# Ledger of designs, part 11: VH-VL binders against BTB/POZ domain-containing protein At4g08455

Target 1, 243 residues: BTB/POZ domain-containing protein At4g08455, of Arabidopsis thaliana (Mouse-ear cress) (q6dbn1)
Amino acid sequence: MRCISCREEYLPRNAGTCKECYVEAGETEEELKREIDDLKAKVAFLRLSSSLDHGTSSTSRSFTDVVLIASEDNAGSPPIPAHKSVLVSRSPVFKAMLENEMEESLSGTIKISDVSYDALRTFVYYLYTAEACLDEQMACDLLVMSEKYQVKHLKSYCERFLVTKLSPDNSLMTYAFAHQHNAKHVLDAALSQIVENMDKLTKREEYMELVEKDPRLIVEIYEAYLSKQVNTAAGGTSTSKTS
Below, E stands for the ipSAE of ESMFold2; O stands for the ipSAE of OpenDDE; V2 stands for 0.75 times the mean of E and O plus 0.25 times the DockQ between their complexes.

## First folded at step 8 (VH-VL)

Design N5 (from M5 with heavy chain R102F, light chain T97K; framework fv_socazolimab; at its last look DockQ between E and O 0.58; V2 from the best seeds 0.00; counts 0 for: pae E 2.05 > 2, unsure alone 72.0 < 75)
Fold by OpenDDE, look of step 8:
Structure N5 (fold): chain C 243 residues (1-243), chain A 121 residues (1-121), chain B 109 residues (1-109)
Amino acid sequence: as target 1 above (243 residues)
Amino acid sequence: EVQLVESGAEVKKPGSSVKVSCKASGGTFSSYAISWVRQAPGQGLEWMGRIIPMFGTAKYAQKFQGRVTITADESTSTAYMELSSLRSEDTAVYYCARSPLFYFKWGFDYWGQGTTVTVSS
Amino acid sequence: QSALTQPASVSGSLGQSVTISCTGSSSDVGGYNYVSWYQQHPGKAPNLMIYDVSKRSGVSNRFSGSKSGNTASLTISGLQAEDEADYYCSSYTSSSKYVFGGGTKLTVL
């Protein structure tokens, strides 16, 4: 029989498609599923939470415009305008800040510490669009901001990006960074890279620095390494009995 | 904008010590390494050492080992360089410079304005 | 650690191209793609121009970096008066340190 997709002859045991085409189709389906899930997540993120349904009589404070300012020390950076309603809908931290009678709510000014103007601008833009152009540095900065302000969607976005930039050379530092900022996805990926390259990485200066700073992380690395070794050894013994 | 602001000029006597500060603003201090680089009058750039604030660990050029101490305070986003047993040859502009922690291949993307240290009798 | 080797000076006319070389060893320039280039005007701090051998750091496309063996090169095309400065190469080393070149003075004629 000829494959419907590639028109190559395949054994009749396969339901109209060759094994290769079937596998490719499966991979495509999985990719599409991921894309759909990402789109759904984006749409959900961009939906303005109608403050109406939480029955608590708190006076629907009409959220007016607000400006965000990067660092007190950078007197020269222009304020970034935003809508309180958008900030509140995207971040529970901003919600808490702006719903209370704090200075930020009254003044209409939010001071953001330890962030560059560019990072803050990108952050605010993301809150409106769920889009950001990332490089490695921006991804790190936004990850930290997303954690601080509990913007989960952005955090996930940054983590995914950072994972694509993961290499054996940066894996140890990335692993430590991920721990510091509770970036689980990055942490797992970095750990995997470290375990796969254990012989090389343990000889690096960065490894010794990590040993000195946080030996707990080293223990975690070795636990993961041992687990992998045991599993590999167990899998190798099962294939030898069937010959 | 990311800025590294260094402390003011210093005049020191031979045998004394100098401590220069570098305050980083506009970024995540923990995501970078801070290096110190000096430049004597009319001379080239000389790397002295670096610190990784995240780890609190410093590494020094062999030439300065034993005389230089680099520290960092994450709470204030400030790095420090202390050079002891000063000599006339230590007269230079001292720069702090930032490098990405995860990508050392990026080099030094931001520099301080430099601190002039003059060692004179 | 021995400085990377650069020519002391190079010169070029307006609109021409110049190349600055930076020669190291297998422990630095030759071993890794951790080469960066810096421009320094008199009385100013150095500015990053190129990183990772050939990536531009927000600079004009007139600046380009390359590497062959143990030698990295900075090429400046279409020379402008403002390009007159000192240029330094740098490399991260196998010992987790940085090393600079001796610097090159570029004169625009």
Scores: ipSAE 0.631, ipTM 0.827, lowest interface PAE 1.1, mean pLDDT 88
Fold by ESMFold2, look of step 8:
Structure N5 (fold): chain C 243 residues (1-243), chain A 121 residues (1-121), chain B 109 residues (1-109)
Amino acid sequence: as target 1 above (243 residues)
Amino acid sequence: EVQLVESGAEVKKPGSSVKVSCKASGGTFSSYAISWVRQAPGQGLEWMGRIIPMFGTAKYAQKFQGRVTITADESTSTAYMELSSLRSEDTAVYYCARSPLFYFKWGFDYWGQGTTVTVSS
Amino acid sequence: QSALTQPASVSGSLGQSVTISCTGSSSDVGGYNYVSWYQQHPGKAPNLMIYDVSKRSGVSNRFSGSKSGNTASLTISGLQAEDEADYYCSSYTSSSKYVFGGGTKLTVL
């Protein structure tokens, strides 16, 4: 029999495609399913809420009705014009702020402290496009902002980026940061790295600094370590992984 | 776009103390490690110590142990270095420098403008 | 006795290459121990060029880092007049402390 994809001969047991092409097709299908799920989540994030179905273009600045200002006294920054409909659709915090007659709703000005102009600009851009160019620092800045304004889509995006930067060497610091900022996905990934490298990491000076800062974090690490040891003992030889 | 702005130049007498501030902007202060590095006239760079502001804990070079105190205030995004029992040899430019927390061991990617401290009678 | 040894000076002609070495005094200093490179022009703060063997974003491809054993090296190719500066390496120890090398003055002939 000939493979219908690569046209090479193969054993008939594989239903008209060779093993290599069948495996590649399965991998490609899984990748496409992930892309579709990602696009669905992005579309859901970019939609305006039904209470604001007036169809305002999120990229237009002709009809902006609010400005955001990075509240930093050491350097002036330009106001960032935006649409209330976009802000309330992306953030429950902006929804509460702008729909409940707070000072920001009436003045048309939202002052945001403890952020740079560039971080605020990138944050607002993300609210319109679901896109941002990240480096590690911007991911931290936007993660903190996404937690403050409850923008879950952005928080997930920042978390996935930070997980790609995770290593055993930075796992203690990443764990502490994730714990402080309620970044569960990053927290879980960092905790796994710590547990897998306990013998080495407990000898590091930053481990002692973590103990001094907050012993509760150490308790959580040890509880996860003990849970892994119980699970490993109960699992016997049935649990195996490559490399 | 991270910026570190240090306090102004100081002239001090021997035996006194100096406290230099370093205001960080353009980022999340809890994601920084802050170091202090000095450079005497015509000399090389000398690391004095660092703090991880999220932890509030500091580590010091042995040469400065007992004379230097490094602190941080997350609410103002400001780090401080205080050097006591000043001597004429402490005349130098004092830099604050930042590392990303997650790989703070890899060096200092943003530096303050430097604060000149002059110790003379 | 500096824990990181750099040559006091190096020189090279315009358009050529130079290499600056940075050798640790023990296995806990230098080499694979988080070595970074800084360029400092007179009157300016140091500028991070290389961390480990990776070039910092925005730094010219003429600068490259390498390491072997307990020695790190900074190579500058295609020398230009503006490369004339002091160059420092740094290392991070297991006791959570930094050390700088003594610095190398690069002269472009």
Scores: ipSAE 0.565, ipTM 0.784, lowest interface PAE 2.0, mean pLDDT 83
ESMFold2 (binder alone), look of step 8: mean pLDDT 86; pTM 0.900

Design N6 (from M5 with heavy chain S99H; framework fv_socazolimab; at its last look DockQ between E and O 0.57; V2 from the best seeds 0.00; counts 0 for: pae E 3.6 > 2, unsure alone 71.3 < 75)
Fold by ESMFold2, look of step 8:
Structure N6 (fold): chain C 243 residues (1-243), chain A 121 residues (1-121), chain B 109 residues (1-109)
Amino acid sequence: as target 1 above (243 residues)
Amino acid sequence: EVQLVESGAEVKKPGSSVKVSCKASGGTFSSYAISWVRQAPGQGLEWMGRIIPMFGTAKYAQKFQGRVTITADESTSTAYMELSSLRSEDTAVYYCARHPLRYFKWGFDYWGQGTTVTVSS
Amino acid sequence: QSALTQPASVSGSLGQSVTISCTGSSSDVGGYNYVSWYQQHPGKAPNLMIYDVSKRSGVSNRFSGSKSGNTASLTISGLQAEDEADYYCSSYTSSSTYVFGGGTKLTVL
């Protein structure tokens, strides 16, 4: 018998795929399941956002009623046209801003400081499509914006991206960033990396800078370290005697 | 877009000091470190030091320790470099440059336009 | 003395490939230190081309970086006239500081 995928010979008891292709297919299936979950979350996000525009939104771009401008001090930044209905349905912060007789609701202009045009454009695109193309810095910028405007699903997406980029070398700085911006999932992942690499990381100059910034962050690191050692000794080690 | 804008050119006398500003726009200031790099006429690049604005802490190259002070103001997204006891060999273009804090790759992805400081007697 | 050693100059003809080396100790190039490469045209700020062995987004595929032992290398394929510039390597040191090489002037013949 020959494998359907790679055409290599294999034993008849396997279901038409060789051992190597079977393992590779299992990994691909898991990635596809994750993609399906991500798409379901995007659909749920868009459904909640479309409650104001049910069935009749084919001309949404043509009738924009608000503009967003990156940086109040940057007169050269192009305005980004948008729909108030989209903004308010995606963000409780925009809802409060635009539905409550605020300056932005009357002027039709929302000025957002400390954001690049590219980051603002990507953020607005996400509010319409639930899609964002990330690199490491864009993920940080959008994470901060998603926290500021309470766009939970974008924040989660940015956090997952940053976790995929996590390494022992960047874990201290990632921890500090996540702590400052209330990024729980990134914070937990970075803390785990720090605890696993305490012997190397505590000798770095960046560690001393973290101590100077806020000693309470250091207490949190050591508490996690001690908790992991106690739980491993009490729970895992006592029931998992190795051969 | 992402931009680092430095203060204007300066002409100084020996023994004085200079303070160059670097205003960052187009990003989350707390997610970067800001470095200062100088280049004397016809010479190479010299890293002087950097600040982590989120921490408020600075690190300096040994050559400049004691003469340079680097600070940052998060509320204005601005970093500052002050070089004291100026000498004629401090005549150079002074660049600010940034890099993301969290990455294992320690490069300077955006640079200011450069500030020419001339020290003449 | 520069912390990282680069050749003072290198030249190549249009369409050729050239390689610029950057050599330091294990604490400057090897180990966990990362090397980045910058292109600088006269009168302009340096421009990041390579961080570690990865090309920066928007940089031509003609530029590539590599690292072997204590030597990092920048390779420029298919030389063009606009590639004539100064090139600098930089590394994060074991003392938690950054250093630049002395620079390499590329002349396109």
Scores: ipSAE 0.387, ipTM 0.696, lowest interface PAE 3.6, mean pLDDT 81
Fold by OpenDDE, look of step 8:
Structure N6 (fold): chain C 243 residues (1-243), chain A 121 residues (1-121), chain B 109 residues (1-109)
Amino acid sequence: as target 1 above (243 residues)
Amino acid sequence: EVQLVESGAEVKKPGSSVKVSCKASGGTFSSYAISWVRQAPGQGLEWMGRIIPMFGTAKYAQKFQGRVTITADESTSTAYMELSSLRSEDTAVYYCARHPLRYFKWGFDYWGQGTTVTVSS
Amino acid sequence: QSALTQPASVSGSLGQSVTISCTGSSSDVGGYNYVSWYQQHPGKAPNLMIYDVSKRSGVSNRFSGSKSGNTASLTISGLQAEDEADYYCSSYTSSSTYVFGGGTKLTVL
């Protein structure tokens, strides 16, 4: 029989497609599924929470325009305008800040500490569009902000990006960073890379610094390493008995 | 905007010590490393050492080993460089420079304005 | 640690291209892709131009970086008057330190 997709002859046991085309189609389907899930997540993130239904008339007046200012020391950076309604819908932390008759709510000014103007601008833009142009540093900065303000969608976005930028050379520092900011996906990926390159990485200065600063992380690394070694040894013994 | 602001100019006598500060703003201090680089008049850049504030660990160039101490205070986002046993040859502009922590090996992305240290009898 | 080797000076005419070389060893430039380039105007702090051999740090596309063996290169195309400055290369080393080049003075004619 000829494959419907590639028109190559295949054994009749396969339902209309060759094994290769079937596998490729499966991979494509999985990729599409991921894309759909990502789009759904984006749409969900961008939906303004209709929870304006909390009937207290007083809360509706509180969603006026607001400006965000990067750190007090950056007296020269322009304020970034935003809508309270958008901030509240995207961040539980902003919601808490703005629903409470706090100074920020009354003044219409939110001061954001320990952030650059560019990072803050990018952060605010993301809250409106769910899009950001990331480099390695911006991704780290936004990850920190996303954690602080509990913007889960952004955090996931940054983690995915950072995982693609992971290398043996930055794995130890990335691992430490991920721990500090509770970035689980990055942490797991970094750990995997460290374990795979243990012979090289244990000789690096960064490793010694980690040993000194946080030996708990080192223990975690070795536990993972040992686990991998045991599993590899167990898998090798099963293949030798069938010959 | 990310800024590194260094302390003011210093005039010191030979044999004394100088401590220069570098305050970082516009970023998460713990996410960066800080290096110190000096430049003598009419000369090139010379790397002195670095600190990772998150770890509190410093590394020094061999030339300055035993004379330089680099420290950091995360609570104030400030790094310090202390150079002891000053000589006339230590007359230079001293710069602090920032490194992204994950990629600190790539280079120095932000610099302080520099602190002039003059060693004269 | 011995400084990386740069030419003391280079010159070019407006609109032309110039290349600055930075030669190290297998323990620095040749061993890693952690080469960066800095521009310094008189009385100013250095500015990062290129990092990781060839990545631009918010600078014009007129600036480009490359590496072959133990030598890194900074190329400046379409020279402008404002490009007149000192340029320094830097590299991470096998000893987990940094080293700078001696610097190159670029004169625009």
Scores: ipSAE 0.219, ipTM 0.696, lowest interface PAE 2.4, mean pLDDT 86
ESMFold2 (binder alone), look of step 8: mean pLDDT 86; pTM 0.903

## First folded at step 9 (VH-VL)

Design Q1 (from N5 with light chain S25T; framework fv_socazolimab; at its last look DockQ between E and O 0.59; V2 from the best seeds 0.63)
Fold by ESMFold2, look of step 9:
Structure Q1 (fold): chain C 243 residues (1-243), chain A 121 residues (1-121), chain B 109 residues (1-109)
Amino acid sequence: as target 1 above (243 residues)
Amino acid sequence: EVQLVESGAEVKKPGSSVKVSCKASGGTFSSYAISWVRQAPGQGLEWMGRIIPMFGTAKYAQKFQGRVTITADESTSTAYMELSSLRSEDTAVYYCARSPLFYFKWGFDYWGQGTTVTVSS
Amino acid sequence: QSALTQPASVSGSLGQSVTISCTGTSSDVGGYNYVSWYQQHPGKAPNLMIYDVSKRSGVSNRFSGSKSGNTASLTISGLQAEDEADYYCSSYTSSSKYVFGGGTKLTVL
């Protein structure tokens, strides 16, 4: 019997498709489900902003009432005008800052240290549009900003980008970065890469540096490895490897 | 985009120490690996060591083991290199250089302007 | 621990090609160790041109890297006057350390 999709011969128990084509179709369905979930989250993100829009034009530049300034990137970086209502609707941190009688609420100026003008501009643009052009450095910068300002939608966006850049060679460093910044999706993806490549990675000097930094991270790696080995269909005793 | 700014030139006496700073901007410091590379007048590049600021761990070239200390402060996005027991042959330009954390094996894509350290009697 | 060997100088005529070698061992250049190439003009910091056999974004297609056994090579084709500079190779070793070659002075004739 031959698979109708790829025309390869397969076992008679499969319903007209081979195992490889069946798996590929399932992967495509999961990708489409993720795309639908992403679009739903984006719509929800934008709708929350609309509930706070007092009939004003949808342009992001009209009636601004606050400016953000990147303090330590370059001297004299241009101010970035914004709407308090947008910042508050997207971030509990800006909500606390701007709805209370804090210095930023009264002055109309928010100074943000440790960020470039380009990263801050991209961050603000995302708050309005749910879109950003990412490269690897921008994704790291926005991930950290999204954690600081509790913008979960942006954090997820940056995490998905970083997962696309994940490789066995960078998995240990990516794991450590994700752990430090509470990036669960990146963390899980990096762990999977580490477990799949343990024979090579446990010989690396950066593995030893991770052991020196925080042995608890190594315990997490081995627990993930053990869980994978114990859950395989083949019966047997698993052994933990320490290198 | 990423920028590394080093501290100013220094003149030191033999037997003293020097500490050069490297302030990073335009990115997330925890996503960097920072190396120190020196170049004596008319000579080649010489890697001294590196730090991964997120780990706080440093690795040193064998030649400098015991004389160099590399540290980092994440709160100020600044790396430091301290070279002790200075000799005349330590007269050089000292560069800090960055590699992306996830690709730190690929080399140094951003460099500081260099700090001239002169050791004179 | 191993030094990387480069020729002290190479020269070439405008429009021609030159190749700069970087020879090490299986613990630095050979295997899966990464070799990078830097260009340095007088009075300036080094500039990363090639990491492994991959050209850095924004670097001219005239620059290419290759590796065979324990030797990496930087090839510059269509030689131009501004290519006159010092060139350094570096390698990341299995002990999480970098080493540089001694440098090669390229003279454009």
Scores: ipSAE 0.610, ipTM 0.800, lowest interface PAE 1.7, mean pLDDT 82
Fold by OpenDDE, look of step 9:
Structure Q1 (fold): chain C 243 residues (1-243), chain A 121 residues (1-121), chain B 109 residues (1-109)
Amino acid sequence: as target 1 above (243 residues)
Amino acid sequence: EVQLVESGAEVKKPGSSVKVSCKASGGTFSSYAISWVRQAPGQGLEWMGRIIPMFGTAKYAQKFQGRVTITADESTSTAYMELSSLRSEDTAVYYCARSPLFYFKWGFDYWGQGTTVTVSS
Amino acid sequence: QSALTQPASVSGSLGQSVTISCTGTSSDVGGYNYVSWYQQHPGKAPNLMIYDVSKRSGVSNRFSGSKSGNTASLTISGLQAEDEADYYCSSYTSSSKYVFGGGTKLTVL
């Protein structure tokens, strides 16, 4: 029989497609599923709980009722205007800050510490659009902010990005950073990278610095490494019995 | 804008110590290494050492080992460099500079304004 | 740690191209792709120009970096008057340290 998709000959036991086309179709399906899930998540994130259908598309200064300021020490950074309603809908922390007659609510000014103007601007923009242009540093900055202000959607977005930037060279630092900021996905990915490159990474000075800083993390690394070794050994014994 | 702000100029006597501060603003302090680089008058850049604030660990150039101490306070996003047993040859502008930790290839992307340290009798 | 070797000075005419070399060892320039270049004007802090051997840090495409063996190179094409400055190379080392070159004074004629 000929495959409907590629017209190659396939075994009759296959349901109209060759094995290769079937696998490819499966991969495409999984990719589409991921895209759909991402879109759903984005829509959910952008949904305003309050009846104010304000068109989320433009960071318009019109009718802004709060400003965010980066760092107390940077008296020179321009304030970033925003809407309380948007902030409250996107962040439980902002909700708590603004619903309570806290100084921020009364003054209409929120001071954000330890953040660059660019990062804060990008953060605010994301709250409106669920979009951000990331580099490694921006991803780190936004990850920290997302954790602090409990913006889960942004945190996930940043973690996914950082995972794509993992390499043996940055894996140790990334692992430590992930622990510090409770970035589980990044942590797992970094750990995997470390375990795969243990012979190289244990010889680096950064590894020794990590040992000195937090030996518990080293234990975790070795536990993961040992687990992998055991599993590999167990898999090798099963293939030798079938020959 | 990301800024590294260093402490003011210092005039010291030989044999004394100097401590220079570098306050980082506009970024996640834990995601950077902070290096100290000095430049004597009319001379080139000389790397002294670096700290990873996230780890609290420092590495020093061999030339300064035992005489320089680099520390960092994450709560204030401030790095410090202390140089002891000062000599006239230590007269220089001292710079702090940051390096991204997750992209070491980036180099020193931001620098402080420099702190002039003058060692004179 | 011995400084990376740079020529003390280079000169070029307006509109011409110049290349500054930075020679190290297998423990620094030759061992890693962690070479960066800095421009320093008198009385100013250094500015990052190139990182990761060849990546530009928000600078003109007139600046380019390369590496062969233990030698990194900064090429400045279409020289302009404002390019007159000191240029330093730097490299990450095998001991997780940094080293600078001796610096090169570029004169634009």
Scores: ipSAE 0.689, ipTM 0.859, lowest interface PAE 0.9, mean pLDDT 88
ESMFold2 (binder alone), look of step 9: mean pLDDT 87; pTM 0.909

